# VHH binders against a8e7c5r167to518, part 37

Target 1, 352 residues: a8e7c5r167to518
Amino acid sequence: YKIFMDSDSFYYSLTYDLTNTVQRQGELGKSDQPLWKRVDDRFFWNKHMIKDLVDLQAPQVDFWVIPIIQGFVQVEELVVNYNESSDEERSSPETPLQEPTCVDDIHPRFTVALISRRSRHRAGMRYKRRGVDTDGHVANYVETEQLIHVHSHTLSFVQTRGSVPVFWSQAGYRYNPRPRIEKGERETMPYFASHFEKEVETYKKLVIINLVDQNGREKIIGDAYLKQVLLYNNPNLTYVSFDFHEHCRGMKFENVQTLTDAIYDIITDMRWAWVDQAGVICQQEGIFRVNCMDCLDRTNVVQAAIARVIMEQQLKKLGVMPPEQPLPLKCYRIYQVMWANNGDTISRQYAG
Short names: E, the ipSAE of ESMFold2; O, the ipSAE of OpenDDE; V2, 0.75 times the mean of E and O plus 0.25 times the DockQ between their complexes.

## First folded at step 23 (VHH; framework vhh_h_nbbcii10_fgla)

Design m3 (at its last look DockQ between E and O 0.79; V2 from the best seeds 0.00; counts 0 for: unsure alone 63.2 < 65)
Fold by ESMFold2, look of step 23:
Structure m3 (fold): chain B 352 residues (1-352), chain A 124 residues (1-124)
Amino acid sequence: as target 1 above (352 residues)
Amino acid sequence: QVQLVESGGGLVQPGGSLRLSCAASGFTFSYDSSYALGWFRQAPGQGLEAVAYISSSGSTIYYADSVKGRFTISRDNSKNTLYLQMNSLRAEDTAVYYCARVREYPSGYIFRYWGQGTLVTVSS
């Protein structure tokens, strides 16, 4: 139980564009441009703070403009070892220098990273924001990229989360707030469409996973979302409902597995971005867009479950993980902690 | 490219009949055997309700209890068209009806393609 909040919400790199996925960086092609000229504008957090420098358009300032994201980054090196029996610190470590071996071949190693990048358009609010605005941007919009790195291979799987893109609010500070719709169906249609036109342009195909409860207090929001999805009628959208019952806390694994089993073919067909020294091997063919009411804990659990399915497929394809076994228990525990940290960080940023 | 278009809605008196049509383009009904074709409806102030759906092979048909014996789902593969024959209509059948390509599972539905909806009003 920590008594102080970590304020580590902002990330930058001098050489890597944290605003773009592996796939988008490949699509941009030649990468000799300054980082700030290549950014995904949605995630360029410090754009307005340095506008005068950016507007100068002089080559001598390009080096000093470093894109910053608001979000989350965690990187872990994992070892695939099914016989791990000790977590204790090794005493008297002695390096065996005779007969240099490829130590990596004894137990496969891989790097896993999570990069969550929060949209700048509605970020930084202390109080909960909900829904879409008149520019088509939604509250709590976060793109989360899960990266796997093994030898010369870089693999990437991307998901998004974001508020239900209708005009709605919730009383906020009360212990049992009821959500309310602020604009009618017809008035909402063009802003809903504006949001999804941008999403389809960016990701091509979207699989919406709506975790809003189908009954009770949340029903009004879930009904409004589905109605707008039906009215928008875009063949690049797939709509998935999933009733994430509160009773599933103790049976969480079974309930989430119901969803991943039902969409397993959709997950597999989406593929992932895969690059190596020769170039791009394959690309992700769309994106999962996941929401609940606030796009926090339920959303994070579902995204972690989907990303785990992909990760196991990736590791098995690379030969890092045997085809008939689950991820080693220690790897899985670290994976769960990474996704929990992601969820906690996103929650703190949303709440303020 | 993929599209579903409903037609055949309108105003009808209680006890009357109406036939809804759903023309598909850009895919054939048997393309993906894991999805069914169906009719869903949304009454004013209500959520979306499954009315009837038919499996890709045509061998499995579902009807909601509220319409069983009154409605018949069918399809014409030569015209790539799904139908809903609605007989003995009641005021409670008033809704916007959607044609959709759907997969059902215990915790929800997966909608792949759907139409714009057609309004059915049952009123004296």
Scores: ipSAE 0.629, ipTM 0.828, lowest interface PAE 1.0, mean pLDDT 81
Fold by OpenDDE, look of step 23:
Order: C-alpha cells, then structure tokens, then sequence
Structure m3 (fold): chain B 352 residues (1-352), chain A 124 residues (1-124)
C-alpha cells in the first residue's frame, strides 16, 4: 500500500484505511462501500473539511473523498542478524573493510510499521486542552498501532494514550503551572463513565497505566483519576500505577522494565491481532491506556517498552527470532528511533 | 463474574471498634497466586491509602504504619471472605474503605477488581 504524506502530521492512503486497526478492518469485513464510509470517525481528521462534499450525496464524491489522519506513520524493514558487530567496532581503522557481505536471504526479515492516529475531538494545545469534556472525549487522545508483517502474516498491537479523564486544567504562563481540578467528584462521574464506556465498547478491556506522579504537584490529578476508577467500578478495567519520575529519574528509561515485568502476565493475556491468508488467527483482547500529565514523553517511553515486549513475543512466535535471544541490537536501534519519532511528532502536534 | 462486596461500615465513637467484611465471589482466595487481597481507604479530600493486605498464600501481611497495632486483617478461605478488625478507632480513620485485589511491585500497584466501598465514620 502507498502512504502519502502531505506534511509531517497528515497521512492518507488510496488503498489502505489508516483510520482502522487490522483487527477492526477484519471485523468490518469486505465491503463495497467507499473507504470514507468505513473509517473510524475518531480519526477522520478531515471530516469537517469534506462535509459540504458529503452533503451533496453525489456518487461522484466517493472518488474524491480520501480520509486523512493526523498522527504518525513510519515503516521499516528489519533484518534479524545477531552477528552484526556494533557499528562502533567498525569504526576502528584497523578492521579491514569487510566487504559488505551481500546480506544474502539467509537472515529472517520482517517489516515493522508504527501508526499513530490522533483523535479529531478536543484538538488543541496542551495547556489549553486537558482532561475530559461533556461528550466524554479526552485531550490528546492517540491510538498507536504497531504492525509486523512477515510473508503472509500480519500482526498488530494497539495502545492508546489520553489525558486523565477528569475536569482539570493547568492555567498560567508559568513554566510548570499547578494542575487544578475544575469540577467535583460527583459532577465528574457521568463524564468519566461516558469516556470509559465508549472505550470498553471499542476495546473490550482496558488496562490503565497511570504515570502521574504519586507525590508533588501532580498527585491531585492522580488521586482524582483513581477515585473515579474506583467509583466507576467496572470489571473490565485494571488500574496500574507507576511512579515514572521516581524510578526513571536521570533518564533511566531502562527502569521501565520494572513495569513491564510486573505486568508481563497482563501483556501476555492481552494477546494481539494476527491475520494471514486464511483469516484471523487471534485477536487482541484488551488495550493498554497509558497516560501521564500531558501524555507525551513519559507515555511514549512506556508505550514503546510495552510494544517491544509484544514485538519480541510476536517474532518468537513467528520463528523469526530465537526464543532465548533479545532483539538484535541493530533492530533495537531502529525500533527506538521509530518510537522516538512517534513521540516527537505527537508532541509537536499537541504542543503546537 | 468476579465481585467484591464490602460491609460493616458505620458510625463509631473514638476508641470504638468495627469489623469490616469483604465477600468475594467469582474466584477463590487459594487459587489466586499473583494478587493479594487488601483494604484501602480514602479519606475526604485525600488520596487512596493502603491499610492492610494479605498475600494469596497468607504468608505475608502488610499494615500501614498508621494502623499497626490497632487493625487486624484476616481471611476465612471457607467463606471466601476478607476481614478487617478495627480497634481503637480515631477520627483520622474516617474514610471509605475498599476491598481490592492488589499486586504490589517496586514501582506501584496493580488493582484488579474492587468493591463499592463501605463508609467508616469516627466521630464523637
């Protein structure tokens, strides 16, 4: 499929529905309906722009309406090779230029794609848009799908991020304004419920990973979030707290492994979407909803860590990776860059 | 379906005692190896606080410092019920008490299933 970039933020395809996950596409099945009628409305960014065209109800319009997403798309082809010496060893002048060994077809290859879809609802800058609205939409809601393609197999793993679904704000021109709760607990309850009812309807089960600080200025928002979760009391919700700042101070992002290890059984139970030529092999049974205050850097790091665990499981299941080996270093580096790019792009979109 | 139902809350004078119960259904305490059962509380205007929890094996018991010596967590496997005996109650113990399945790990908690909560009010 061909993906076109109009800018660093907008993506469209003439042949592929960028608004729906592999799993959702499978559920929708084959349809003769035009692409724009099958899209996930949340991520149909240009819907308002084409309203006049759609209102014409002319069949000719179907050809001209192309759904556009705002977010991020990157595709990489990776080679599983454990013998590749780190580029750092190649820079020693004494190592004879080993002839580029024709990467002969001997090493397994796979394609990885990262697709992030930003909700068209409550679009705005991070300091202007926080929390939930009366429609149950949250600020900076992004669905991120990791795709792995090997031969005829397509595997998908989906995560979401979004602002804490309470009424809160960070007002002021100060560098780090104190967050404020804007509405009381009782007033917030129906809107909180509305948000998660829609989420549960869409994703079946949710594992909330709240990265909000358990101490300091952010604590009030974290407490409000947990309180609403308790009050809502839905058995399809799991709540996970992780003190990111406490454990990852000094850019020790490797400490996120503490989280992924703790939730490893949950990750395994969630599974992923897997389709081949014969059809659906398995489905993703839930979703991780990850948040911090702004749902940017911390969130991106945690999502990447979870996604990496899944990717390794997937590749091992496919026989692309051996069971006792980690991802090759070269693959890991490329993978890290992809997620970093994702994070940066989403940050730019949300921060303005 | 997994369900936790708290009971036993109410109004009590300072120095008094209450016994909270949490009836669990949809799972058995003996087969859950990964989650502890515990009591949490939320006082008005405050965050959620862990009060006490017991491991699935019963070998490990945690008490918050604020309740040590006053509160006792126990479990009856035959009834699939968790208890919290609260003695020498203080005004600061006033809170909604929740029974929950919880997994503690070095960086936080995992909550999977909890009750509706029961209100404990300690007032003269």
Amino acid sequence: as target 1 above (352 residues)
Amino acid sequence: QVQLVESGGGLVQPGGSLRLSCAASGFTFSYDSSYALGWFRQAPGQGLEAVAYISSSGSTIYYADSVKGRFTISRDNSKNTLYLQMNSLRAEDTAVYYCARVREYPSGYIFRYWGQGTLVTVSS
Scores: ipSAE 0.884, ipTM 0.951, lowest interface PAE 0.4, mean pLDDT 91
ESMFold2 (binder alone), look of step 23: mean pLDDT 77; pTM 0.788

Design m4 (at its last look DockQ between E and O 0.01; V2 from the best seeds 0.00; counts 0 for: pae O 9.5 > 2, off the site)
Fold by OpenDDE, look of step 23:
Structure m4 (fold): chain B 352 residues (1-352), chain A 124 residues (1-124)
Amino acid sequence: as target 1 above (352 residues)
Amino acid sequence: QVQLVESGGGLVQPGGSLRLSCAASGFTFSYKSSYALGWFRQAPGQGLEAVAYISSSGSTIYYADSVKGRFTISRDNSKNTLYLQMNSLRAEDTAVYYCATVRVYPSGYIFRYWGQGTLVTVSS
């Protein structure tokens, strides 16, 4: 049973760990430990609020503590029907999660869920929080997990977003000020390394998708990012740059396909987490870390595009979708709304 | 059905004392149960504040910093009643006091079971 407390921010479940991915949950295995001791600490948003309770060190504290995430959760049941016309939005993030209905006599069904979990580290509003800190935490770090449920099968694909992990700032509220690099490259190196050492430890391999403009005011940040990647020289990091504004200017978001096509082999090779009643079938072997300047709209569009490619591969693998067919229009519409809602929610959280 | 009924509130002068009682029905106080009992208060125009907690075994007790040394939480299992002894009362202690079991959320506390509350007014 999952509950949405604040449609704009906070989610919790009495029965499911919202802080851990399907893959991490599998790795943790069965435990007698209480849920709040098993959570991913990065996403345990209310940790500081329960400090006094935890300090009691009483078994009964388990009764009182519910881990909460800040982020986004939406679940939709979709029907694969190519004959149906698109209709309006079926549900909202405020609707409690329901058990999936996987198969009917007429059309195949599947459940899709989006879970975004925001890091409690360097939490703050846009323009006040940018870049990396001395602990290796970055501004607006969000892990987004797409879940597909069919029968007893659960498939998961995880992506992350986060600010460019250098020391930089952008001051101002009413205008788009020029970004500034706050520290030199040598001074930044250990903190950059700290950030990605933790990321590699968690996700094995990272594919960086940097959407920062390659020209204009943003260029200095992109250049700094690339320089740090080169200096760090880790084989577990792949760096991809895509000038989103150049390719998608005028809201031509379809041009993101240029990116997904270019990295199609990387997407396919990354795989996904897949579990059923028998156990783990496969694991996600890496992660896309997508960023722009604020890691909001552009980032959300690209993440959605990558996630759609994966979802279609998954559904075809499961036999839910026929080969060489796109997602049905109605399904696609719902899917787009889900990602849009995700983007909007994360934006509101970061913008304040 | 679980019911909690508070009593003992009223008007008291600064420096005075009150004893609140919470009579529970629908469940029995037991050390075998995995629960805690607590007192909360809500002052006018303020949010709900945790005042004190006691574990089912009674081995763990918590007090808010603002009431430490002045308030004492206790229970009588034979009467299935929770108590809050309030000494050295201050004007800032003025609030509606609730007995409850709760969950912790970012917005504050949500009661699983709660009473109707009892008003405590500290005024000269």
Scores: ipSAE 0.008, ipTM 0.235, lowest interface PAE 9.5, mean pLDDT 87
Fold by ESMFold2, look of step 23:
Structure m4 (fold): chain B 352 residues (1-352), chain A 124 residues (1-124)
Amino acid sequence: as target 1 above (352 residues)
Amino acid sequence: QVQLVESGGGLVQPGGSLRLSCAASGFTFSYKSSYALGWFRQAPGQGLEAVAYISSSGSTIYYADSVKGRFTISRDNSKNTLYLQMNSLRAEDTAVYYCATVRVYPSGYIFRYWGQGTLVTVSS
């Protein structure tokens, strides 16, 4: 099992590179290099501290420097049991299972983990909290990896979130400011392109899920995003709109299913990373990039819904779930709590 | 590589006609596709507007109210080309017209491939 530590938004492992997805670790191959030389630079939160140490010319730093991410980690062991009530024998959904010593466990078990890693770019309170900058970095950029572990199998599904990559703000107005575009579409094009060139280099194909309202105050941002996507005209991009508030009023979770049904074939074709003791079995063939205005609540709900579709496919493929049944209610409740905790943590980090 | 290229735009007088073409390369138009073929337009300072789209089977055709009776969408799978015949053009039809593969659902839409657009200007 991997070593993780919860330290108020910061996490590290002595032996596992928390900055890289399962898939990226497979692409790097096995190496005896120190972890910090293998990291994904985007998520290497303590990079500046390591640079200072190297500048001081301290010997043997390589094995004492531990990469740290800012983000979220939660791990749960779940049991596939259709006869268990969601609140039976537990005081809370996150209470660890207490295995009875005199009862055989005939139900399949699996581990689910969430790892969210926040980009070190555009971090901190000195930067605008919206849009793209002149380096092509976007506000509130988070890569979220959902891991499933069953016996010797490790399965991974990755999504990103990030601000609409145009120049915009929502400050400078009184208490409920309207968003404002800061640069025209011609001036924005190179920086929009710079952002997506990096994304395509990393993930190869992107499916944009734009949750910005198509009417009202948010319309100007949604229109600007679509304009840039059309002008950029990259065949590795797919653009999906979903009017979240029109169809999910009152935080109705079941209405997100209209989106996942409409893109079910796209989700299925995305696949996931799958490794075991024999090596890499398959890889994820792109990524969903999900956004709303701040990439918080709406984004988190949609990412959880997409990741649930993938998780059920993964568990059914492994024979952990029967092909004709949804996830047991207790498992789903714990799943929802994990994603709620993820969203809360990302929100607190975004607020400063 | 997959590409859609619009052509046939230009300057035309009010009341005139124009035929837009959209040639596809790198993939073949299919009656089995889950994506429709469509024309979308964007006037200066405006958002994107759906003009017309035709399902992969050809059984479902949509026209915006503003163009019904004046525009006709069609496809020629042997030439891998989508067309838009625009008659009785008005100044309000002035826009950049995009060809796209699209899926439309009640909660939104999906664009998979699109072109760079062709400008249509209707003025005297």
Scores: ipSAE 0.741, ipTM 0.885, lowest interface PAE 0.7, mean pLDDT 82
ESMFold2 (binder alone), look of step 23: mean pLDDT 82; pTM 0.833

Design m5 (at its last look DockQ between E and O 0.85; V2 from the best seeds 0.79)
Fold by OpenDDE, look of step 23:
Structure m5 (fold): chain B 352 residues (1-352), chain A 124 residues (1-124)
Amino acid sequence: as target 1 above (352 residues)
Amino acid sequence: QVQLVESGGGLVQPGGSLRLSCAASGFTFSYKSSYALGWFRQAPGQGLEAVAYISSSGSTIYYADSVKGRFTISRDNSKNTLYLQMNSLRAEDTAVYYCATLRTYPSGYIFRYWGQGTLVTVSS
């Protein structure tokens, strides 16, 4: 499929629905309906811009209306090669320029794509938009889909991020102000429920990963979140807390493995979407909803870590990677860059 | 479907005693489980506090400092029920008490199942 980028934030395709996941596309089936009528409304960014055109109910609209997403798209082709010495070792002047051995077709190859879709609801800058609204929409809601393509196989893993779904604010942009709860727990309950009812309807089961600090200024928001989860008491919700700042202090992002190890069984049970020419092989049975305060850097790191675990499992299942080996270093580096770019892009979009 | 149902809450005078029960259905207490069973509470206007939890094997028991020596957590596997014996109750023990399955790990925890909660009010 061909993806076009308009500026650094907007993406569209003439042949592919960027608003729907592989799994949702499978569920929708083949349709003669125009693309714009099949989109996920949450991620149809230009819907308001085309309202007048759609209202005309003219047949020509089907040709002119192209759904646009705001978010991030990157596609990379990766080669599984464990013999590639780190480029750092090649820069030693004494190693004769070994002719780039034409990485002949001997090494497995796969395509990885990262697609992030920002919700058009409650669009706004950080510090101006936090929490949930009366429609159950949360600030900085982003669906991120990791795609792996090998031969005729397409695998998908979807995660979401979004602001803590209570009424809270953080005034000021010049310093890190203290967060404030704006409404009481009873008043918040129906809106919290509204948010998660829609989420459960869409994704079946949710595993909340709350990265809000368990101590300090952020604690009040974390406590409010947990309280609402308990009150809502939906069996399709699991609540996971991880104090990212405490555990990853000093940019020790490798410590996120503590989290991924702790939830490894949950990750395994969630599975992923897998389709081939014959049809659906398996479905993703739930989703990780990851949040911190602003759902940016910390969230991105954790999502990347979870996604990496899934990717390795997928590649091993496909026979692209051998058992008991990690992702090759070169692949890992590219993969890290992709997620970093994703994080940066989403941050710019939310920060303004 | 897994369900946890708390009972035993009520009004009690300072110095009094209550016994909370948590009946579990849809899952059995197993030594092979990685989840602990525990009690949490939320006092009015305060955050959630871990009160006590017991590991799946029963070998590890945790008590909050505020309840040590006064509260006792126990489990009856034959009844698939968790208990919290609360003695020498104080006004500050007033809270909604929740039973939950809990997994702890460094710098975090997992809540999988929990009940509706039971209100304990300690007042003269």
Scores: ipSAE 0.767, ipTM 0.909, lowest interface PAE 0.4, mean pLDDT 90
Fold by ESMFold2, look of step 23:
Structure m5 (fold): chain B 352 residues (1-352), chain A 124 residues (1-124)
Amino acid sequence: as target 1 above (352 residues)
Amino acid sequence: QVQLVESGGGLVQPGGSLRLSCAASGFTFSYKSSYALGWFRQAPGQGLEAVAYISSSGSTIYYADSVKGRFTISRDNSKNTLYLQMNSLRAEDTAVYYCATLRTYPSGYIFRYWGQGTLVTVSS
């Protein structure tokens, strides 16, 4: 598929609906309707710009409307080769690991892609970059899809991130401002519920990964989140707490292994979307919803770690990767760069 | 549909006793489950506190220091029910009590299912 990038991290494709995951594409089925009539509304950023054209009811205009997302797209072709050195420099992250290979190169190849879709809701609210609003939308809501393509197989794993859905802020005159709860517990309940009712309708089951520190200045936000989760009491939610500060410093992927080991069965049971020429082979059974205070650095590291576990399972299942080997170091380095670029792009968009 | 329902809360005088029950439906308690069963409480204006939990096998039991010797957790997998016997109650035990299925690990915890809570008030 052809993907075009515009300034300010906007992306579109003439032939592929970037607003929908592989799984949602499969659920929609075949249609000769224009792309914009099949979009996921949350990520349809040019909806307002085409409103007057849609209101004209002029059918020929429909094929000119191309869905645009704000977010991030990166595609890399990787080679499973355990003899390459990880200390060698390669071209940019958007360039394949290897240019044309020689005849004797028999190592398996696969394509990995990241597509992050930022929700169009809450996009222009500079004064409030935290929490939920009265429509049940949260700040910094991003759906990230990791795609694997090899031969005729397309595999997809999706995660979301988003602010803790209570009313809170973090601004002040001090160097390190304290977060504050802006509305009471009972006043917050219907808006928290509104957010998660939409999430459960969309994803069916959610595994919340809360990275907010359990002690110190962040504790009041983490406590408020847990209380609302308990009050909402939906059996389709699972709540996971991870003390990121205690075990992980910086952007080190391997330091989150205590989390991925602890939830390995939950990750495995989540599965992934898998399609080929025979059709839909399996589907993802829910979603991980990951947050820290701003849903930036810590969130990105954890999402990368979870997606890596899934990618290794996918590659081993397809026979692209040996069943008892980790990802080759060269592949892992490119993977880390892809996720770092994703995090940087989301951070820039969040800051405005 | 999975559900946990707490019962047995109420008003009691200091020094008194209550027994909380937590009945499960939609799934069964198992000795081979990776999830323990526990009681948690929240007093007004405070965060959630672990009170007690019991491993799936029943062989490992945790009590918070504030309740050791006064509270006893037990489970009956054949009845799909978790219990908390609370003796020698104090005013500081006043809280909403929740039952939950949980798993702990060195860097955190997991709540899978929980109830809506039952109020325990300890006052003269």
Scores: ipSAE 0.765, ipTM 0.897, lowest interface PAE 0.5, mean pLDDT 81
ESMFold2 (binder alone), look of step 23: mean pLDDT 80; pTM 0.811

Design m6 (at its last look DockQ between E and O 0.72; V2 from the best seeds 0.78)
Fold by OpenDDE, look of step 23:
Structure m6 (fold): chain B 352 residues (1-352), chain A 124 residues (1-124)
Amino acid sequence: as target 1 above (352 residues)
Amino acid sequence: QVQLVESGGGLVQPGGSLRLSCAASGFTFSYKSSYALGWFRQAPGQGLEAVAYISSSGSTIYYADSVKGRFTISRDNSKNTLYLQMNSLRAEDTAVYYCATVRTYPHGYIFRYWGQGTLVTVSS
């Protein structure tokens, strides 16, 4: 893939469809169709830019049209080594220079990739774009896929984030303006339903994780969200409320474990996509849709925590990690950096 | 398919009584379930609040402070039905009442299944 360096982060690949998940790619199967005709339309960011070219209906256009996503891509190769002393211990002058471990690293290795795809719908800056529109699109909708590759095995876990799907705004020049509901409950119902009908169609089941504060200024938005969920009453929806502020006050992000422990059975039941040379081994049976008010920092922390649980399960299933051990510290650090970079990038894109 | 169906709501005078029922289908009450079965309500212009819930084993029962001594939650496993006996009703009890399967933890909860709700109006 190649990154276009501009104010926004754009990614493309000549050989890989960045708009579709591993699972969706499997469902689409092998096709002789050009890449741009097989893309997920939600994430085809440059679609409007190539409209004139596509309208020419010239065969030569197929060669020139490369789908571009806006979002984030990072790939890392990780080594599972539990004997590695923390870099902090290596910086002590008294620690003998451990000989460069021979190239024949007997330690298991795996590749991890993080791909975030931003929806081209309702693109705009935070405070200017909130909630749902009449087409059922929500502000700051991002699909994030974690990929693990070991030998011939590819594993995928997909999550989404998006604004609370009601009509609301947060306008003002003041720091942390009060959110406002813009339309009544009855008026919102069909658009809320439209949003989730599309989501259920795409992902089968949804576990909503609402991180909106249960008290204070944000409460009105959380209450509106829950009310719509109740009214919609779809058995393919699960609603989870977690007051991130109460749990993680003072930047205690480790307390997100309370959430991941509470939903551990749900995480396990959701499974993940797994493909090898022989074909599909398993599928992801639903997704977590995570939101806070702006779907940025809090959302990113929770998504990372869920993804880490899945990654550890996957690596243990693959025999890359032992069953009773956590991710090695070095791996964990790199992994945290990846998700932090993801969060920062998405934040910049949404904040302008 | 799992379904919860509430009934028993209506108009009642202050001091009156109502009995709500929630018929569950598509699943059986199991003592091994991590989900409690309970009643929640939403008054006009207010958020959802827990009224009462009972653990899957029946060993733990929760009541909101506002309804303690007045409301009684019960379950008939043979009928796969949850009940809420509401006595000494007050105007502030006016709300849509929902039956739901719920898991609670500090500063959070999980709703898995819920019904359409039944309206209770307490008015003179």
Scores: ipSAE 0.895, ipTM 0.960, lowest interface PAE 0.4, mean pLDDT 92
Fold by ESMFold2, look of step 23:
Structure m6 (fold): chain B 352 residues (1-352), chain A 124 residues (1-124)
Amino acid sequence: as target 1 above (352 residues)
Amino acid sequence: QVQLVESGGGLVQPGGSLRLSCAASGFTFSYKSSYALGWFRQAPGQGLEAVAYISSSGSTIYYADSVKGRFTISRDNSKNTLYLQMNSLRAEDTAVYYCATVRTYPHGYIFRYWGQGTLVTVSS
């Protein structure tokens, strides 16, 4: 099938199910069923375009249905080399640049991929851009998977983002419109619960990271979220608050370290999915659900920081990074660009 | 399964006293835990507010300004129980009281477990 929307926002694969994480692929097991019968429905964007073909249930049409996601995909191959930032070799013309194949044979290599999947629910102009709806779906819901591939190993770490699941708005023509709560806590609870029942069914445990400012105009939204979480009282939820704007002026990564240090034990206990030729070695035991007011820039920075902590643990476990050292500077800079591109793409999709 | 259960609420006259208890099951209060224990409350028509919390070592205690001098938080790790002694009660103290595990850090906090709450009513 030819894609009718020529945009860098939509992705498909003829042979790989882009709607499912590595972990969900392992849970489904092996099957000869067509891809569309095994998709994660949340991310199956072309379902309604092909509804008549799917409803026929004719075996021949099953292999012409190709699942499409809206989101982001970027893949980079990296080299672990702590000497790549030396400018002396560029400043000394007496020595020629070394051929990459000669140097690269010594240094470990790995592949990093980032796949973001935007939920098809709440798509379109008829839905509000904030909060939860009466079906328990939230605005700007994105699942982001960070993949590491080394030799025969595939490692995966997944996070979600999504609007605060209460009924609220912040739409207006005025500069800095004040956010408003549209329904009380009792009216909201059934829909809040509907949202988190689905999330707990899918991910088992959730660590909510709420980046909404604890003071000022955003406080009303952050307070409403906390109250609803506590009243819901599900032992599979952990609630983390971090006042991003009061602490992290200019989106600096060192300012986010306060948060990642404080939850380092929670990050470590979350683990990740790890698959090789023999099968599943371990699984991710829950998920971080991160939000700010619009789930864009602040959310993206925090998710990148959490995923970096996990990636360093993964690479050290595989022996491709020395213990007790950070990523090489070149690797970290490419990592930052990948996450910046992710954030830009999600922001563009959110704006319409 | 981890559970926190509050008890000791009820109806009391202004100026009276109550003692709330919070019993934990499914985990043990640890002197070396990274989580403090705390009490939170929600009054009718108001949001949730922190009342008091006590560090895992017992050496650091926080009280809200509205309850300082009247309320005392304590913990007994051998009985796996958190307490809130509430003296000189006022009508404004009427609320559902929750116990919870809390960790604080610069510019943020973490809630892990909390209870269903116990109602305290202060009226004549």
Scores: ipSAE 0.719, ipTM 0.853, lowest interface PAE 0.6, mean pLDDT 81
ESMFold2 (binder alone), look of step 23: mean pLDDT 80; pTM 0.809

